# VHH binders against NAD-dependent protein deacetylase sir-2.4 (sir-2.4): the designs that were tried, part 32

Target 1, 292 residues: NAD-dependent protein deacetylase sir-2.4 (sir-2.4), of Caenorhabditis elegans (q95q89)
Amino acid sequence: MTSVYESLLSDYPDKGVIGKPEIRDTETEIIEKLRTLYNHFVQAKQTGKPIFVLIGAGVSTGSKLPDFRGKQGVWTLQAEGKHAEGVDFQVARPGVSHKSILALHKAGYIKTIITQNVDGLDRKVGIPVEDLIEVHGNLFLEVCQSCFSEYVREEIVMSVGLCPTGRNCEGNKRTGRSCRGKLRDATLDWDTEISLNHLDRIRKAWKQTSHLLCIGTSLEIIPMGSLPLDAKSKGIKTTTINYQETAHEKIVETAIHADVKLILYSLCNALGVNVDLGDDLPDEVPIPLKIS
Short names: E, the ipSAE of ESMFold2; O, the ipSAE of OpenDDE; V2, 0.75 times the mean of E and O plus 0.25 times the DockQ between their complexes.

## First folded at step 13 (VHH; framework vhh_7qbe_3)

Design v4 (from q2 with L27Y; at its last look DockQ between E and O 0.81; V2 from the best seeds 0.00; counts 0 for: pae E 2.7 > 2)
Fold by ESMFold2, look of step 13:
Structure v4 (fold): chain B 292 residues (1-292), chain A 122 residues (1-122)
Amino acid sequence: as target 1 above (292 residues)
Amino acid sequence: QLQLVESGGGLVQAGGSLRLSCTASGYVYAMGWFRQGPGKEREFVAAISYSGGSTYYADSVKGRFTISRDNAKNTLYLQMNSLKSEDTAVYYCAADYIGFSDYTSPEEYDYWGKGTRVTVSS
């Protein structure tokens, strides 16, 4: 009943701070903080400098996937001598939060989105790969080691750490001959370094950015957890949305301790951005807060 | 405010060894060494990944210098062996919170120490 993903990872002794109490801002606090965030979104559109987004596991809890450090998180339960219930990645579907992020991207408020999640839901919701940095990888992805063609699978690839999967590339070389390169998984283990290409894309994104928005992450996992420090050094302000306090509560401009989907959906409503919810929704649509 | 402090520089005879250290006042992810000789521009010496699994060296020092780090102490090291007079320079520790895509470029590193001087006598 242990999550398949967690069973693939190497042992990792430094999981950061786990099991912190969840904080709930009052409605008055939420509205004030959401107004500040709203103003950054309006300014991003007016100046043509989009919001830079970092996503953590808290964005996918509405999709019925556990987070890691929350009260029911995988590592919190492990520290108490328990195991999280099994998770079926094949049945996980994008929720209100993912769809809200997509809507903000389509409307031109967000450009570059970094996800720490390996659940594949940011691709599944429809965020273009060109604007998505799956910084820790994607459990549904195989990559050819020779030509780097990507293969999106229906089921998770049962290894991590950029290891050969035992399959060969199905593509062709420019000569017309079969590539025959070996495929690998596309998901980092704890000790696997983030790719230089991803780091380059992050550097480029900073040059276009007006504001950093960190969603559903405690900012405990490096190097992505240090993005608010990087933002501050560049004169860029940060908003966080997370129930637990993050590693950077004292550094960020605004820390919103509320339900991620409530904040994102309310923001879309305030901006006049339509969220295409569809009929395959795993969570409830919140009643948006009014911030005018 | 993040600070980098180098130590271990000094005067040494050609063929000798020195070990440089650089301690960061807090977490850093990317770390490297640069140097600036008399009348020269600052040049890349060595860089190391956060895990220590990947190391990078300028051709002029490869095989003679060894970079390492101790993340528990936020400390970067450079073991310099078989020193030559051309290695005479001020050695700078460089760091960044996220990482480098071009480890030889000084622009990739947001934080720098004040340097430690290495003088190699013939």
Scores: ipSAE 0.412, ipTM 0.749, lowest interface PAE 2.7, mean pLDDT 87
Fold by OpenDDE, look of step 13:
Structure v4 (fold): chain B 292 residues (1-292), chain A 122 residues (1-122)
Amino acid sequence: as target 1 above (292 residues)
Amino acid sequence: QLQLVESGGGLVQAGGSLRLSCTASGYVYAMGWFRQGPGKEREFVAAISYSGGSTYYADSVKGRFTISRDNAKNTLYLQMNSLKSEDTAVYYCAADYIGFSDYTSPEEYDYWGKGTRVTVSS
């Protein structure tokens, strides 16, 4: 069974490098790298320059959604004539990773979050939309083409490429009259360009950042995949968290090859940041690593 | 670390044509051409989105210049036709990894080439 998202996308031959070997750091290595990251967070808080976060599919694997380019990723398995396993997007829930990121945001360490995921979990967990840039869109979002009102749906919008959905806007114009604008989907297809508004928001936030943190992403898709290069040129340090080696492995300050939720949860604990885990987690809570 | 290298400049007669190229050392999202004539400030010439679906031109070059790109080669092009003496300038390639909404603004571009000189004779 093909994933709904995969089935909505057009055919595209260049999906980046797939099926890279997974690397796992030792606990000792992880602790050392985590200390480095910890210090960046402490400095961010002290200077008032927040951490800039880029999120990929690796953050949502804890939510039982497959990644794209991992060993069990959607594109990887597709190339083998297989299908990735996972839950339906409609029933997916934010996991420990999402909740940890939210906690760090609430605590003031993180300001702007760019997500490459279209699963809507970043918004669902409670990240404020003013600080969230869904650069590739959101499968659960419709947008009015007239007033730009957003509608979060309970079910997947069954189109991509910013196409009309056939539904109308229920919002009111400033004049008090009904908008009645046409709604479109909010998910990019392969040939759909990133919103100019999103780019401007990214650039604005980028000027204020102290550190780049890339979580659960292979960094294969541009322009977001090029952030580490830009960071390097600007004297901004970069940390990556994933199981696979990225193209930027040699230029980043720290490449952590470990479970995303373990690293994020450990970081929260080290910083004294409480993570509201709730009672409906899709994944197991890891035992946080001690870095002191 | 990103390098932009312009080529194709030279001497051409008014009414003639010239094709400029800019090769980037890596993938860049936003690309454009600027120029600086003698005694003038640097001005916007043309820009192109990553997919090539969007192009932007200064009014002074519309209909005469065509910007294009080949992402497989990391190369930006500027076909210049019907050249005028007023087109005499050093032409600069500009690029950015991330992109932005205003392609006409030079301050948005973080990376610049060294330029290639175009001289149009009467």
Scores: ipSAE 0.844, ipTM 0.928, lowest interface PAE 0.5, mean pLDDT 94
ESMFold2 (binder alone), look of step 13: mean pLDDT 83; pTM 0.857

Design v5 (from q2 with Y103F; at its last look DockQ between E and O 0.91; V2 from the best seeds 0.81)
Fold by OpenDDE, look of step 13:
Parts: structure tokens; C-alpha cells; sequence
Structure v5 (fold): chain B 292 residues (1-292), chain A 122 residues (1-122)
């Protein structure tokens, strides 16, 4: 089955480096690196400067959605004339990774979250929209072009590139009159520029950041992929969590090559942060690593 | 750590043309040109979005200057036509990894070149 998302996008030749080999750290290595990350979180809480989080497709693999550039990623397999396997976006549920991020946010360690994912799971898990920047959009979102009201739909909006969907806004103007604005999709195509509002929000949050945490992303897409470079220039340390080596491997403080779910859940446990896992998890709960 | 290197400056007669280039050591999202004339404050000249789909110009250069970029070469250009004496300045390339909404604000750009001098003679 072709990914609905893939089918909506225009053809684009430069999808970044695909099919990189997976690297896996030993448990001992992971624990050591996790201790370093743990200390950053403790420091963030003490100083009142939160951790800045960038999320990629690796966070949603636990939700049974494929990543893009991994061995079994959408772009990787496409290049081979194959299709990535996964669940329908409409039935995808937040997993342990999403819930862990939410828990860390609620606990005050994380403030701003940038997601490159369009699966809507970050919003769905309960991350407040004021702290969530969906830079590449959301397949389930329509936005009014007049009043900018947002509508989360149960089904995928079957267009990308910020195109009109044919539906009208049901919101009210300040005057009490119906907006009647036209709705558009909220997902970027390859040639669609990031929202200027999103950029400003990112910059504002970036000024208050103590540490950059990149989770489940190859860091191949600009501008978010350049965050580690900017961080380094500003004296902000970076941690990456994924199975693949990134272009920034040598410049980041810590590159953790392990399961995103394991690392985030372990971190929560180490910090004494309770993760509300609920009763409808799409993935298995890992046994948290002990770092003390 | 990002390096921006301007080139193409020089002496030109009024009414003449000049093309400036700025080469970045890496791919950046936002790029723009600023200039500082003798005894003047640094002022915005032109800026361009990552895709090149959006361009911004100071009123004083609209219709005369054209900004463009080649991302494959990490290079920013400024074609300057119909040059005037008041265009005499040191021209600076500016860049940012992340981008922002106000491309005309110098304080938004985190990285700057050393500048290239443009002198327009009467």
C-alpha cells in the first residue's frame, strides 16, 4: 500500500541521504550517554531554561508508521521501487515516545517542541498547541485563510501545499458574524515555504533554550536540520537520539544510537517523571534503563 | 563558524551595473544584503527566502537591484543596475540558519560577512 502522504506530495528529486546503516550503542554506552542527557534536564529545571526538542519520524515508528530515510523508510524503499509498510495514518496512536515527551513537557523540562512529522500524533497525545510547532504541517488539520482558526479532522485532508479544501470556516468574527472564510490544508509540499509565524516562534523559543534535543530525525531537511549548527555557534549543546548517523555526529555533544522509546522512557524514570501510558498503546513499554 | 564571503565590489560609473556575490560555507535558510554608506547607518537592501519564492527590497533600490540565490552553490547574488552615487557603500551579506518573518531587520541575522565596497562615481 502506497503511503497516502507519499501520494499527495509532488515529485522531488532531493530527499536527502537515504538508507544509512543503523548504528546501535551498547547498553553501557547508552547508560553513559543517558546520564549526560539526564544532567542537562536537571540543569534545565534548575535554571528555568527549558530543553528545546526537535522531533522526526523516528518518534512515530512505535506508532507503526514508517520513517522516511531509514532502512525501511518511505523514501528509501521508494528508491528501490518498494513501499514502506505501516498502519493507516487515521488509525495511528501516540506511543510510549509521544507520551514520554508529553510527560517531560508537563513536568516543565521541555517547553517548545518542533515536529517535522505530519501524522498529527504530537497534537493528539496532548501537547499544547502553543508549545507545538508543526513545521511541515499536519495531515489532519485545516486552517481558515481569513481568521486562522484550526480544524482537526478525523480523516486525512487529501491535499498538501496549503491548498483550498473547498470547505468553509464555521468560526465567528469578533463582530459575532460568521467568518465564512475558506479553509486550506495545513501540510507543506516540497516547494512550500515554512510559515513565517512558525519561524518567529522557533526563534523566540530558541533564545531561551538550555539544550537542543533532536529525537528520531536524520536532520536532512532545512532549516530544522541546521539547528545543531546554530546551536554550536551559540554555545548550546545538542543531543541526538536515533539509529542512524547524522551529518552532525561530530559537532553534537551526545549522539545516542538506540531506540527512541527506550531512551525517553528511561529518562522519565530517572527524573522521577510519571508517564501516563494509558490503555491504548500501539507499542510495547520498554524496561527502563537504570542510570544511577 | 558559518563564513560569508562577499565579492564583486568595485568602482563603477553612475548609470553602470555591478553584480555582487556572497558565498556561504554552508546552506543557510535566510539570506540578505545590507549596506553602510559613509556617515550613514547600516540599512537594509534586499533579502530572499530559501526557495527564492519571496524577495524583499528597500524602496530605494526597487526596480534597479535584483537579489537571487543558488542553493547548490551556497551563493547569494545582487545584481545592481542603474547605479547612483547614493548607492556608494560597503555591502554586507547576512545569513541565518533558521529564518524569520522580518527579513528587513538586521538584528534577525546571526551571521555577517566582512563586506565588499561599492563606489559609484559621477
Amino acid sequence: as target 1 above (292 residues)
Amino acid sequence: QLQLVESGGGLVQAGGSLRLSCTASGLVYAMGWFRQGPGKEREFVAAISYSGGSTYYADSVKGRFTISRDNAKNTLYLQMNSLKSEDTAVYYCAADYIGFSDFTSPEEYDYWGKGTRVTVSS
Scores: ipSAE 0.860, ipTM 0.936, lowest interface PAE 0.5, mean pLDDT 94
Fold by ESMFold2, look of step 13:
Structure v5 (fold): chain B 292 residues (1-292), chain A 122 residues (1-122)
Amino acid sequence: as target 1 above (292 residues)
Amino acid sequence: QLQLVESGGGLVQAGGSLRLSCTASGLVYAMGWFRQGPGKEREFVAAISYSGGSTYYADSVKGRFTISRDNAKNTLYLQMNSLKSEDTAVYYCAADYIGFSDFTSPEEYDYWGKGTRVTVSS
């Protein structure tokens, strides 16, 4: 099912750097780096300038979805003649990482969340769509080309590139008026431009931020992957959380090489932010690190 | 910090052609050309989408100028044909890492080259 998404994409020769070795910070290094990140969260709350969050596929590995460029990623294993394992999108559920991000949003540390993921889990965990920018789209959505009403499906929509799906709108969800426009998929192909509305929303949020937090992304895909360069020129500090080196390892303030869910859950614990884990999780709850 | 370096300016006779280039020191998403004549404010010339699939031109240059980009080389081009004396200006490359809808407005671009002078003689 996850490989189905890869099969829907046009043939694109530049997959970036894949298969980098994982780096594992020592516990002492993690605690030091997490204290720095914690301080940025405290400052963001005090100044009213929220943390700008960029999410990649590494946030969803706890939901048993493979990433692309990691050690067990779809493209890394394909280069080795292997198949990436994972659950399909239909059974994937938000994990500890998604729930931690939601908790930080509810507590007012994060306002705008930009996700490069198309797995729909950021919506499913409960991040309000007004504060969520699915910059590459969402495999579970159809959108009316006429009235822009969104239709959330139980199964993935089997096309990408903003193409008609063959279904029709059932009425304008915003106004209640009749509409029978054609529905399209909501997911970008490699040759599909990012919507100007998304770019304007991202740019507006970007100009109001105090800190860039990049979670589970190699920072290989532009424009979002170039944000650390823009941040540096503007005096905005960047933290990355990723097992592998990112494209901007040398210019960020803090590069945390550890499990995303451990870092996010520990951060919530240190900030006194309650994470509502619910009754049924796809991953293990980590023991939070104490950063005092 | 991102640098944009224009080249290809010079003196050319009216009716002639000139090709400008702008090389960026890093990967950028939005790119465009602006120009500034003596004593005037900068004005929009042309912009191009990241993929190259959409191009936009000021009315004064439409049909005469062609914008293109080569993302593998981080380079933006402006082919200027049928040049007129009113095209005389310093031409500036402009860029942004994120992008935006208001591509004709110079205040939307965060990064600028130093410019290359184009002089069209009659």
Scores: ipSAE 0.706, ipTM 0.874, lowest interface PAE 0.9, mean pLDDT 88
ESMFold2 (binder alone), look of step 13: mean pLDDT 83; pTM 0.851

Design v6 (from q2 with Y103H; at its last look DockQ between E and O 0.87; V2 from the best seeds 0.70)
Fold by OpenDDE, look of step 13:
Formats: sequence, C-alpha cells, structure tokens
Structure v6 (fold): chain B 292 residues (1-292), chain A 122 residues (1-122)
Amino acid sequence: as target 1 above (292 residues)
Amino acid sequence: QLQLVESGGGLVQAGGSLRLSCTASGLVYAMGWFRQGPGKEREFVAAISYSGGSTYYADSVKGRFTISRDNAKNTLYLQMNSLKSEDTAVYYCAADYIGFSDHTSPEEYDYWGKGTRVTVSS
C-alpha cells in the first residue's frame, strides 16, 4: 500500500535522519518534565504572551496516520522497501492530541500553531485559520491564485508543488463580479519554497512568544526544524515532546520522551482545561498523569 | 551560535569582476548581501531564496551582480561584474534561520558577518 502523499512527491534523496531509536522516559521523569512545562503555560497566561506551538506527524499517529521518520515511519520503511500502514487521509479524524491542542488554544494558552502536517487535521479539528500556519501545505486545500480564496475539499487534491488543478475560483471580487481565478494545490513539494506570507506570520508571532513547544516532530526539516536554534538566540526556552532524540536535545530546556497524547491531555487536566473529545475519536483517551 | 565568514574582497579596477563568498557554520533559510560605503548607510545588495529559485537585487546592481548559494556547502556567493567606483564598500553577509518576505530589510536578519572590503579604483 503506497501512501497517496508519498506517491505525489518528487524523488528526494535527503529526507533527514530516519529510524532513530525511540526513547521512553519513566513516569517519574515525565511528571517532573511536565511540571516544568505546566509552569510555562501558567506563566504564559499570566504575562499574556502565549505559547508558540510547532507540530509534526507525531500528533497524527493517534489518528492512525504514520509518521515519517519513526521506526514505522513512511520514509523509514520506504528505505527498507516497505510501506507504512495507516488509514486513508480522507477518513482520518482528529484525535486526543489535536483536541487537546485546540482546547489549550481556546483557553488562551496557545495562540499560533505551525503544522508540518499535510493531513488537514489541524484545520479539521477547529483551529482558527488565522492562528494556524500550514507551512508544508494541506492535501485537501485549493487556493485561488488571484484572490487567494481557500477551498477545503473532501478528497485529496492530487497534486503537490503549488500547481494548477484545472479548477476555477468561485469567489466574488470586491466589485461583485466572479473572480474566475485559477486554483492551485496547497501542498509543497521538496523543492517548493515556503509561502512568504507564512514566514511573515511566523516572524510576527515569534515576537509575542513566551515559550516554544515542539510536538511530535523530529525537527529535521528546515526552516521549522531550526526554530529551537532561533528560540535560543532570542532567549526563548523550548520544550520538545516525541519518542526520538532530536538534533537539538542539548539546547532545549526540556525534552519529553513520551506519548504526545498522554502529555497534552495530562497538561490540559493539570491546567483545568476541558477537552471536548466528542464521540468520534480515532484513539483511546489516556489516563492523565497527576503532576501535583 | 551561527557564524558567517565573508571572503573574496579586494582591490579591483573599474569594469573588473570580483566574486565574494560567505560561509555559514550551519544551514540557514534566508541569506543576503548588504554593503556599506564610505559615509553611507548600510544598504541592501541582493538576497536569494533557500532553493535558489528566487533572487532579489537592488536596482543599482541589477544586471551586474549575481547572487547564488550552495546549500551543501552552506555557502553564499556574489558574482560582481562591471564594477564601478560607487560599488566600493564593505560587503556583509546576512542570514536568518526562519526567513521573511522583506529580504531588503536589514533588521530582519539576525546574523551578520564581519564584512569583506571591496575597493574599486578608477
């Protein structure tokens, strides 16, 4: 089973370091690290400077989508002549991790979220688009090249690299006339430049950030993978949550090696933030850790 | 900490050519060249996208200067042709980890080299 996303991308030899061993902290270690993170969230609320969040494929594993560079990741298995297993993108649903992030955003702890995922789940869960930067794109999104209207589709747009899709914009111009602009896909290929608009949004949000939280990402792809370096230079502390050691392990304040779902849900619980889990979860709800 | 080291500066006659290099200690997304002439303010010269697909030039150097980069070597280049006396300046390499849309604004670049001097004689 070939991943649709994988099949759309061009061949690229350097996909970062793949197949790193997984590290798992003890419960005691997790609780201690979570306390540190908790304090950052409390401070963010008190100061009015929100947490800045970067998310990767590890957030969507609970949605039964494979990650890229984990032991069972798409690139890792590809290198072995194998295929990663998971659900189709069209049927994937936001999980506990997505809903926890949303809850923290609604509660005012998180403002800007950068996602490296193209699965569209961040938008689907309900994160406001004004605070969501889909830096690598969205497989379900078309964008008008004239008026920049966005169209979320039910099915995957079967192109990457910001190419025309053959469809036209149905938006209205300020004059009341139809735009009739040409639509393009919204997903980056390996050689596609990040949107300048996205970069500007990142820069602006960065000025108001109290803490950087990197969730479920190996931090192998730049420029987002370099955020911890930039944070350090600006006096912003960083927390990472994933199972693998990152290149920035020594420079971040806290590296939590645990289940993203567990950490986020526990954090919400500790902060008294209610997570609306709904009735259509793709994953199991964890028992939150007590940190007090 | 990111370090930028410029090289290639020197004395050249008007109409001549010079190639500048800037080596970064790590991979950065945004890179560009600025210059400061005698008694002048620092000014934008050129910038290049990460992939090299997009380049930006000051009007004063368009058609004469070419910016390029080699990401495998973490190196930025500036080929300067048809040099003029007004090109005399200290040339600075600038870099940023994240990137931005206003490539001409020096305040957006977080890292700077020490500069390399270019002198164009008549």
Scores: ipSAE 0.701, ipTM 0.863, lowest interface PAE 0.8, mean pLDDT 93
Fold by ESMFold2, look of step 13:
Structure v6 (fold): chain B 292 residues (1-292), chain A 122 residues (1-122)
Amino acid sequence: as target 1 above (292 residues)
Amino acid sequence: QLQLVESGGGLVQAGGSLRLSCTASGLVYAMGWFRQGPGKEREFVAAISYSGGSTYYADSVKGRFTISRDNAKNTLYLQMNSLKSEDTAVYYCAADYIGFSDHTSPEEYDYWGKGTRVTVSS
């Protein structure tokens, strides 16, 4: 089955580097790197300057959604003449990684979370929209073209590129009359630029950060993929968590090549942060690593 | 670190043309041109979106100057036509990795070139 999201996008020739081999850190390497990340989290709490989090598709592989550039990624398989197996955004649920990120946010370590994903799982796990920036949009979202009210749908909106959906706004104008504005999808196509509002929010949050944490992303897509370069020039250290080498492997302080949910869950345990896993997970809870 | 290098400045007669370029050492999202004339404050000249689809100009240069960029070469251009004595200034390339919400504000650009001098004589 072909990914519905991929089928909605315009053809775009520059997909970056795909199909890189996975790197697996040894347990000793993981523990040392996790101690470094842990120290950044402790300092963030002590100084009141939160961790700035950037999320890519690798966060959602535990929710049974493919990434794009990994071994089983949508674009990697396409380059091999194959199709990604039946991706269903409709039934995907937040996994251990999403719940760990929410727990770190609730505990005050993370303020702003930026996701390149359009799967809606960061909203579904309960991250407040005030602290969430979906830079490429959300497949479950419609936006009124007149009043800009947002509508979260139960089913995927079947267009991208900020096109009218055929539905009307259900809100009211300032006069108290029904708005009746036309709704559009909320997901960028390749030729759609990131909104000025998102850029403003990112820029303001970026000024307040103590550490950049990039999770499950190759860092290939601009402008978010350039954050590690800006961080380096400003003395802000960066940690990546990704099985594959990222575009900025040589400049980040710490590149962790391991399972995202293992790292995040272990970090939560080390910090004494309880992760509310609930009754129904799409993935398995890892055994946390002990770092001290 | 990100480096911005302007070139193309020089002496030109009024009514003439000049093309400035600015090469960045890496791909950046926001790019623009500012200038500082004799006895004046630094002022906005032009800015361009990452895709090149949106261009912005100060009123004083609209219709005479054209901004463009080539992302494959990490290069920003300013084509300056119908030059006037009032265009005499040091021209600065400005950039940022994240982007601008107010393209006219120099505070929205964290990286700057050293400038290239343009002198328009009558």
Scores: ipSAE 0.584, ipTM 0.831, lowest interface PAE 1.5, mean pLDDT 87
ESMFold2 (binder alone), look of step 13: mean pLDDT 83; pTM 0.856

Design v7 (from q2 with S54T D96N; at its last look DockQ between E and O 0.91; V2 from the best seeds 0.80)
Fold by OpenDDE, look of step 13:
Structure v7 (fold): chain B 292 residues (1-292), chain A 122 residues (1-122)
Amino acid sequence: as target 1 above (292 residues)
Amino acid sequence: QLQLVESGGGLVQAGGSLRLSCTASGLVYAMGWFRQGPGKEREFVAAISYSGGTTYYADSVKGRFTISRDNAKNTLYLQMNSLKSEDTAVYYCAANYIGFSDYTSPEEYDYWGKGTRVTVSS
């Protein structure tokens, strides 16, 4: 089954480096690296400067959605004439990773979250929209072109590139009159530029950041993929969590090559942050690593 | 860590043309040109979005200057036509890894080149 998302996108020749080998740290290595990350979180809380989080497809693999550039990723397999397997976007649920990020946000460690995912799971898990920047869009979102009201749909909006969907806004203007604006999709195509509003929000949050945490991303797509470079220039330390080596492996303070779910859940546990897992998890709850 | 290197400046007669180049050591999202004339403050000249689909110009250079970029070469260009004495300045390339809405604001650019001097003679 071709990913619905893939089918909506235009053809694009440069999808970044695909199919990199997976690296796995030993448990001992993971614990050591996790301690370093733990300390950054503690410091963030103490200083009042929150952790800045960038999310990629690796966060949603626990939700049974494929990543893009992994060994079993969408682009990787496409290049081989194959299709990535996964659940339908419409039935995908937030997993342990999403819920852990939410918990850390609620606890005040994380403020701004940038997601490169279009699966809508970050919003669905309950991350406040004021702190969530969906830079590549959301397959389940329509936006009014007149009043900018947002509509979260139960089904995928079957267009990308910020195109009109044919539906009208049901919102009211300040005057009390119906907006009747035209709705558009909220997902970027390859040639679609990031919203200026999103960029400004990113810039604002970036000025108040104590640490950059990149989770489940190959960092191949700019501008978000360049955040580690900017961080280095500004004296901000970076941690990456993924199975693949990134282009920034040598410049980041810590590169954790392990299961995103395990690392985030372990971090929450170490910090004494309770993760509300609920009763409808798509993935298994890991046994948290002890770092002390 | 990001390096921006301007080139193409020089002496040109009024009414003449000049093409400036700025080469970045890496791929950046936001790029623009600023200039500082004698006894003047640094001012915005032109900026361009990552895709090149959106350009911004100061009113004083509209219709005369054209900004463009080649992302494969990490290079920014400024074609300057119909040059005037008032265009005499040191031209600076500016960049940021992350974009922003106000491309005309120098404060939004975190990285700057050393500049290239353009002198327009009467």
Scores: ipSAE 0.854, ipTM 0.934, lowest interface PAE 0.5, mean pLDDT 94
Fold by ESMFold2, look of step 13:
Order: structure tokens, then C-alpha cells, then sequence
Structure v7 (fold): chain B 292 residues (1-292), chain A 122 residues (1-122)
């Protein structure tokens, strides 16, 4: 089903840099870098200027979904004539990373969460849609072109690029009459521009941020991949959490090369933030690192 | 650190053409051209979406000016044809890393070039 999503995308010649070596920080390096990130979280709450969070596919690898540009990523293996391994999108569940992000949101440390992922897991974990911007869309969503009602499907919508799906709105207008609107998919193709509404929401949140946190993303896709450059120009520090070197390794304050769930869960523990893990995790709960 | 450098300005006869360029030191999402004539406020000229699929023009230049961009070169262009004396101005490149819906408002742009002078003589 992951391969179905890739097959729906148009062929696009520039998929960015793929297949970079993974870097693994030592425990000592991780603790130092995590302390720096921790201090930004404390300051954000004290000043009322929240952390701005950007999520990529690396947040969902604990949910057994492949990323795109890592060593086992979809584009990397495709370039080698191979297929990525993973579970179907329909059975994927939020993991420790998603639940940690929700916990940080509930505790008031982060406000706006931008996800480049289309797997729907950020919505499924319970991040309020008011504070969630699915900038590339959601594979399980259809939207009525007339009344804009959203339809969450059990299976992947088999269209991308904001195209009509061939289905009609099943709802009624306020008057009780049938809407009869045409449904479209809600997922961008390579050539589909991000909606102006999403961009305005992102820009409004961006103006109020104290720190940029980029989680599980190579930062290769514009405009979100350019955020660290804008941050630098405005004196806003950036932290990345990614096994691979990102496109902005040289300019960020802190590049953490470690397991995303270890970092996020350890951060929650250090802040005294309880993470509601539930009963049915797809991944293991890490032992949190202690911060001095 | 983002730098926007305009070029291609100069003196031209009415009815003539000029091509302006603006090279950005990094890839930006929103890009547009503004101008400031003698004794006037800075005014919108043209803007273009990241993909190049949507363009916006001030009424005064529509049909005469063509905006384009080359994202591989981080360069914005303005082809100016059928130039009039009223087009005399300093032309500014403006940009943001993040897009927004109101491309015509100069207050929405965070980054600006120093400008290139265009003088149209009759």
C-alpha cells in the first residue's frame, strides 16, 4: 500500500539527495544536544513563544512505514531497483514519537505542528486539527469541492493532486437537500502547490515562534525545507532530529543524529511531561536518557 | 543572510524593452517585483507562484510585462515590453521563504533587493 502511494505520484526528476549515510551520535553527544533543546522548550513556555515543529517521514518509521531518502527509504531503494518494506497505511498506528509530540502539545510547549507526512497518523494520535497543518495532505481524506466536508476513509483514496475521485458528496446541505458536490482527493502530487490557506496559517505561526524543531525530515522539499534558512536570517535557532545529515546541517544550532522516539520521549521525561502511550504500540518504549 | 541582487536596468527609449533579473542567494518561495517612481510610494508590479503556474500583474503593466522564474538558478525575471515614461522607477525584487496569499502587499515580504534603476525616455 505504501507502494500504491508512490505509484499515484507523477514522475518528478528532482527527488533531492537520497541515501546519505546514517550518523549516530554517542550518548554523551546526545545528552549535550538534548540539554540545549530542553532549554529552548523551557524558555518557550516561560516567554509564551512556542516551538514551531516540522515533521517528516522519519517520525513514522516506528510505525513501520518507510521514509523516502534514508538507507531503507522508498526513493533510495527504487534507485537501486528494489522495493521498500513496510506495513500497509491502513494498519499503521501512531507510535511513541507521535504520542510524545501530542504530549508536548498538550503540555503547552508547542502550538503549531506542520507535517509533511500523508499517513494520517498525526491526526489519528489526537493532535487537534486547529493546530495541525497537513501540508502535503492526507491519503485517507476526500473533500467535497462544493461544501468542503471532509470524509475520512478506511482505505487510501486512489488519487493524488487534488483531483476528482469519481465519488459524490454523501451529505446534505443545511436545508436537508442533497449536496451533490464532487469529491476530490486531499493529497498533493509533486506539481501541486500548497494551498494558500495552509501557507497563511504557517506564516502566521512562524512569526510567533521562538525555535524551529525539525523531526525526521531531510529538509529537501520546498518551502518547508527552507525554514532553517529563514530562521537563521531572523536569529531563530533550529534543532534537527534525523539519522542522516539534513540539507541544512551547517547552519542549524543543533543536529541530533539519533532515534527520533528516544529523543522525544527523553525530552518529555526531562520536562516532566506524561506521555499517554496506550495499549497497542507498534514500537518499543525507549528508556529515557537523563539530562544533567 | 538572504541576498537579492537585481540587474538589467538602464536607459531605454519609450516603446522599447528591457529584461530585469533578480538572483537570490537561496531558493525562495514567494517572489515579486515592486517599483518606486519619483515622488511615489513603492507599488506592486508583478508576482509569480513557486511553480510558475500563477502570475499576478498590476493593471498598469498587464499585457506589457511578463514575469517568470527559474528555480534551478534561483532567478526571477521581468520582461518589460512597450515601455512608457510612467514605467520609470527603481525596480525592487522581493521574496520570502514561506508563501502567503497576498502577493501584492509590500508589507508581506521580508526580503528585498537594493533595486535597479529603469529610465524610460521619450
Amino acid sequence: as target 1 above (292 residues)
Amino acid sequence: QLQLVESGGGLVQAGGSLRLSCTASGLVYAMGWFRQGPGKEREFVAAISYSGGTTYYADSVKGRFTISRDNAKNTLYLQMNSLKSEDTAVYYCAANYIGFSDYTSPEEYDYWGKGTRVTVSS
Scores: ipSAE 0.659, ipTM 0.853, lowest interface PAE 1.0, mean pLDDT 88
ESMFold2 (binder alone), look of step 13: mean pLDDT 84; pTM 0.869

